VH-VL binders against StAR-related lipid transfer protein 4 (Stard4). Designs and how they scored, part 10

Target 1, 199 residues: StAR-related lipid transfer protein 4 (Stard4), of Mus musculus (Mouse) (q99jv5)
Amino acid sequence: ASISTKLQNTLIQYHSIKEDEWRVAKKVKDVTVWRKPSEEFNGYLYKAQGVMDDVVNNVIDHIRPGPWRLDWDRLMTSLDVLEHFEENCCVMRYTTAGQLLNIISPREFVDFSYTVGYEEGLLSCGVSVEWSETRPEFVRGYNHPCGWFCVPLKDSPSQSLLTGYIQTDLRGMIPQSAVDTAMASTLANFYSDLRKGLR

## First folded at step 20 (VH-VL)

Design y5 (from x2 with light chain D28E)
Fold by ESMFold2, fold request of step 22:
Structure y5 (fold): chain C 199 residues (1-199), chain A 122 residues (1-122), chain B 107 residues (1-107)
Amino acid sequence: as target 1 above (199 residues)
Amino acid sequence: QVQLQESGPGLVKPSQTLSLTCTVSGYSISSGYYWGWIRQHPGKGLEWIGSIYHSGNTYYNPSLKSLVTISADTSKNQFSLKLSSVTAADTAVYYCAREVDEYDIEGYMDVWGQGTTVTVSS
Amino acid sequence: DIQMTQSPSSVSASVGDRVTITCRASQEIYSYLAWYQQKPGKAPEPLIYAASTLQSGVPSRFSGSGSGTDFTLTISSLQPEDFATYYCQQSWYTPYTFGQGTKLEIK
């Protein structure tokens, strides 16, 4: 309960960071990705933004833990709900495929997930939690506070504006240039893959 | 053995709509990849026009966005380009291409058509 | 739009020579760089992707290197079939953009 409020407030703070604090990292297929140094770890806080051709509820239902995430998200290789608290929050464990010719080997994450109203739309946010069970085929990564804001477009209510904040510590021994490449490209690919899944 | 072949009129009058079709053999366009159009101007080199995923997700060069439409017909295994209000500046060789849609290498054109010359003149 | 600047614009060389062609991006593109070979009257053909990975069937005398903004295509020993125009292309940003080409001619 307390963790969800703190998480939500942190994401709202990120959503208030002024535009001039961000530096463009990638702009591709109608998605812009920015970054700034993280205050949570020695790495970056990433921001991504793009328009989705669907309504807020359907967009967020495809992002939050649920039956459709594995259908479209080519990076995510498995998803298990470990604890279910309420309809809108859970602890989940998911895995990711290797990237950059396995310079980044498959990862697993155990995250608290929380979805809540935000203005005329929704916020789906998360943060990694401690989980003692590990599996040797994965490196356990850590997501610092992260999330997706989705609101209707003002002049086109059948479309939504999707804004994400991502702070992932991939752990392990990965060259920083590989981390930088993977983080920005993964965010851009998230949008293009989600657009396929919504159609 | 994937092959792409462009077809359409080689001569188009100014202000008309240029219409080209790419026929794909040896691979189903509904099975993946983006499918793209690139043109090569006589004195200016190569220019990406846009790309489509078979379900309809389309991305365009912003310089052409108001003038261009790319579409796919999965039942014919084809995708098409329409460019409206053409001028002499649109004279080029037009290529269709398969755009790789795989993490770490996306946006690379791994198969090209032979190209078709389009001349815009009265 | 990201400008891709190739140099030199033209190279005159003999069979057996080692040739180096460079490509510079106006902004960081990491390793999202491809090279294409285009022979006269033909479509561009894939040569290298991800800056340094050879396309299947490409002779080992071709190699690519670089990351960030500066990239190099090297042909270690020119053959008669290598006289062509070479283009680089970035795919980190849309619109995808190409260099203006480097024409490799027989001396």
Scores: ipSAE 0.851, ipTM 0.923, lowest interface PAE 0.6, mean pLDDT 92
Fold by OpenDDE, last read:
Structure y5 (fold): chain C 199 residues (1-199), chain A 122 residues (1-122), chain B 107 residues (1-107)
Amino acid sequence: as target 1 above (199 residues)
Amino acid sequence: QVQLQESGPGLVKPSQTLSLTCTVSGYSISSGYYWGWIRQHPGKGLEWIGSIYHSGNTYYNPSLKSLVTISADTSKNQFSLKLSSVTAADTAVYYCAREVDEYDIEGYMDVWGQGTTVTVSS
Amino acid sequence: DIQMTQSPSSVSASVGDRVTITCRASQEIYSYLAWYQQKPGKAPEPLIYAASTLQSGVPSRFSGSGSGTDFTLTISSLQPEDFATYYCQQSWYTPYTFGQGTKLEIK
């Protein structure tokens, strides 16, 4: 409960950051990715935004831990729920494929995941937690507080505005340019792949 | 083995709608990739018009968005371009192309049609 | 939109020559840069993608380099069939944009 509350509040704060504090990192296929220096680690906090042609509940169901994420997200190679708490609250473990010709080797994340109502929509947020079980074939990454806001469009309830805040420490020995490329591309592709999955 | 072929009228009157179809052979458009249209005005460079994923997701050049419609027909393994309210500025060779959709190398065209000339004239 | 500026706009060379064409992006595009060759009356054909990866079937005399904003296409030893117009294209941003082209002519 303490983690959930703090996480939610943190994401709401990110969502209130003024537009002029963000710098465009990538803009492709009706998604915009911004970034600003993170206060959590020596890296960037990313903001991504795009419109989904589906209702909020279905969009979030595709994003949150569940059976559908692996169907459309090409970067994610596995997803396991390690612990269940209350409804819409769990610890999940997921892995990602290598990127940039394996400059970035496959990563593993263990995240606390929490989904809650936000305005007329939903907020699905998460943060990495410690987990003792390790798999040598993966480098353990770390997600600082991150999440996805999804709200219906005012004039078109069948569509949703999806806004993400992501600040991932990929860890390992990776050139910064590779990290920058991978993060922006990952977020852009997230939207494109999700749009494919919602069809 | 993968081939793209443009088809449609080579002459369109001003203010009318330009309609072209691209027929894909040797590869199913439902198997992946984006499918794009690019045009080239006489003696000029190349301009990306837009792209479509077979599920119906479309992305357009903002300069043409209000006038362009791209659609896909998986049953025919085709995708189409409609450009409304054409002017002389729309006279060009129109190419359909396969747009790569692989992580880290997205957005370049690896296979092109031969192109079809469309002239806008009264 | 991202402006892609090629240099030179035209170049005359002889068979066997080494030729270099440059492409500059108005903003950072990392390695999302492709090169195409277009011969008169024909469609463009891809030569290089991801800034430096040779397209399958393209002769090894073609090479690409660069990242960020500055890119280069190099033909190590010109062959008669290489005289054509060359275009660069960025794919980091939509709309995708092309350079204005470089016409490679016989000296």
Scores: ipSAE 0.940, ipTM 0.963, lowest interface PAE 0.5, mean pLDDT 96
Fold by ESMFold2, last read:
Structure y5 (fold): chain C 199 residues (1-199), chain A 122 residues (1-122), chain B 107 residues (1-107)
Amino acid sequence: as target 1 above (199 residues)
Amino acid sequence: QVQLQESGPGLVKPSQTLSLTCTVSGYSISSGYYWGWIRQHPGKGLEWIGSIYHSGNTYYNPSLKSLVTISADTSKNQFSLKLSSVTAADTAVYYCAREVDEYDIEGYMDVWGQGTTVTVSS
Amino acid sequence: DIQMTQSPSSVSASVGDRVTITCRASQEIYSYLAWYQQKPGKAPEPLIYAASTLQSGVPSRFSGSGSGTDFTLTISSLQPEDFATYYCQQSWYTPYTFGQGTKLEIK
């Protein structure tokens, strides 16, 4: 419960950061990705934003832990729910494919996931938790507070505005330029892949 | 071998709508990739117009967005360009192309059509 | 929009020469850079993607290098069929943008 409240408040704080604190990292296929230095680790907090041609509930149902995530997300290679608390929160373990000719080898994450109402829409957020079981084929990464805000688009109720805050420590020995490339490109690809999968 | 071929009228009058079709052979457009239009103005460089995924997701050059429509017809294995309200500035060679959609290498055009010249003249 | 600036605009060279062509992006594009060759009256043809990877069937005398904002296409020993115009293209941002071209002419 304490985790849920702190996580939600942190994401609301990120959503209030002024536009002039962000620097554009990538803009492609109607998605803008920004970043700023993280206060949680030696890395960046990323913000991404774009319009989805679907309603909030369907968009978030494809993002949160659930049956559809692996159908469309080409980066995510597995997803397991390790502990289920309520319909709106769980501990999940997921894995990602290697990137940049395997300069970034496959990762795994164990995250607390929490989905809650936000204005006329939803917030689905997460943060990594301690989990002692490790697997040798993966590097254990760590997600600092992260999440997706999804609200109806003003004056266009068939569309949603999807805003993400992503703060991932990939761990291991990765050149910074490879981290920068992968973080921005995977966020942009997240949107294009999700658009392909929503129907 | 994948081949792309543009078709459509080569002469269009100002204020009319330019309409081109790209026919794809040797690959089903419903199997992946983005499908794009690029034009080359006389004596100038290349300009990306936009791209479409077969399910209908489209992305346009912002400079043309209010005037352009790209669509796909998977049953004919074709995709099309419509550019409304043309002017002499739209005179160019128009190419269709296949845009790569693979992580880490996305966004280059790995197969091009032969090109079709469109002249906008009264 | 990302400006792609090629240098030189044209170059005259002889068969057997080594030629380099540069491409500079106005902003960081990492390795999201492709090279195309266009012969007169023909469509552009892909040469290199991801800054340095040769497209299948492209002769090994072609090579690409660079990352970030500065990129180079090198032809190690010119052949008669290499006289063409060369374009770079970035794909980190949309609109995708191309360099203005470098015309490689016979001396």
Scores: ipSAE 0.867, ipTM 0.929, lowest interface PAE 0.6, mean pLDDT 92
Fold by OpenDDE, fold request of step 22:
Structure y5 (fold): chain C 199 residues (1-199), chain A 122 residues (1-122), chain B 107 residues (1-107)
Amino acid sequence: as target 1 above (199 residues)
Amino acid sequence: QVQLQESGPGLVKPSQTLSLTCTVSGYSISSGYYWGWIRQHPGKGLEWIGSIYHSGNTYYNPSLKSLVTISADTSKNQFSLKLSSVTAADTAVYYCAREVDEYDIEGYMDVWGQGTTVTVSS
Amino acid sequence: DIQMTQSPSSVSASVGDRVTITCRASQEIYSYLAWYQQKPGKAPEPLIYAASTLQSGVPSRFSGSGSGTDFTLTISSLQPEDFATYYCQQSWYTPYTFGQGTKLEIK
C-alpha cells in the first residue's frame, strides 16, 4: 500500500513537469518521445505520448499485466505474475528481446505493478523490486518509477490519450548512444505495436 | 518475389481527386510491413506521402495530411492513395513501396513499384 | 522536418574510381539511414539500410558508414552500371525525408 501510494504520487509529479523541461528525442508515426535527465539514476526520464483509437479500459488492459500484452508487444518475450495482491496490484516478471543486433542482450525485469483510476481514465504504474531468483540468460534491468496515463479525449471518448513516463536502467555494459537509441525507439514502437494490437 | 504495381489514371484535372491503387503480389499485406506512397516531382527529389498498416493505421506527411487518404484492402491485397484538390504541384511520379517494420531498421523502403506518372492538367 | 543534405549534388567519375557521397541530417538520427540508387525512368532501389548494412543482392563494392548526423556512401570501384542518382533517407522521424540526391555521371 505504501509502495503504490508513493508510486502513484511520483508519477503524478512527472505528469506535472512543465513542457519546457522536455527535449524531443523521437517523433514518429503520431507519437512523440521526450526526455530529460532522471533524478533517480544516471540516465534519462522519458515521456511518450500518442493517441489510441480505443477506450481507456481496453488500452490499459493491453498494457497492464495480463493476457493481452504478449499478443502485441514485439519486444516482450515473456510475462509472468509472480505475486498477486489486491485487485490491480501485483509483482510481475517480464523479459525483452535483444536489441540493436544484440548489443543490448535480452533483459529481465521484476516490477511491482499497480493500476488505479486517474481523472476520467487510468494510471498503470510500476517500479522494479528485488527478486532473488536469477536467470543467467537475462541481464536484470531496473525500472525506476514508471507509468502510463490513459485518459479519454474530450471530443472523442472512443479515443484515448496515452502518456508514458519511463526511466529504465538497462544495466550491463552498453554504450550510451545505444541506450539512447533503444529507449526512444522502444517507446515509439510501443505505441505502434499497441495500435496494431488494439485492432 | 514480392512485387508492387501502381495503377490509376495518369491525368487528373485541377481540383479533382487523384486516385491510385497499389497491387501487391508475392506477399500478403496482412503478413506485416507498412505500405507507403512516395512521389517524385519532375526533376526533383523524393517525398514521402504516407504509410498504412494493413489493420488500418495510417500515418501521413503533415504537409499533405489534410488532403491525403490511404486505405488498404486485404481481400484484394491492395492499398490505395487518394489526394484531393490537386494542383500542378501534385504532378509527379507516384511510387508505392513496402516499408520495413522491424526493430532497429524501421522506415526504409525495401521494395518499390515501378512508379506511375500522374499529370495534373486542364 | 528533418533536412537531409547530400554532398556533392553531382559528381563526375570514371570507371574504377572510388566515389564517396555524404549525407548530413539536420538532427540526430542515429543509424536510421538508408541509401537508394535510382536510374533514369526507374524506381529507387535500396542499397544500404541501418546506415551500414548492405541490402541483399547489392554488390559488395557499395558500403555505408556513419551515425548521428553524418553518413557516407562509398563505391570502392565504380562500375558502368553505377552511374545513377543516389538518395539518402532518414527514418528516425516522420515525415520520412530524403536527401536532394547526388547525380553520379561519367567524367
Scores: ipSAE 0.940, ipTM 0.963, lowest interface PAE 0.5, mean pLDDT 96

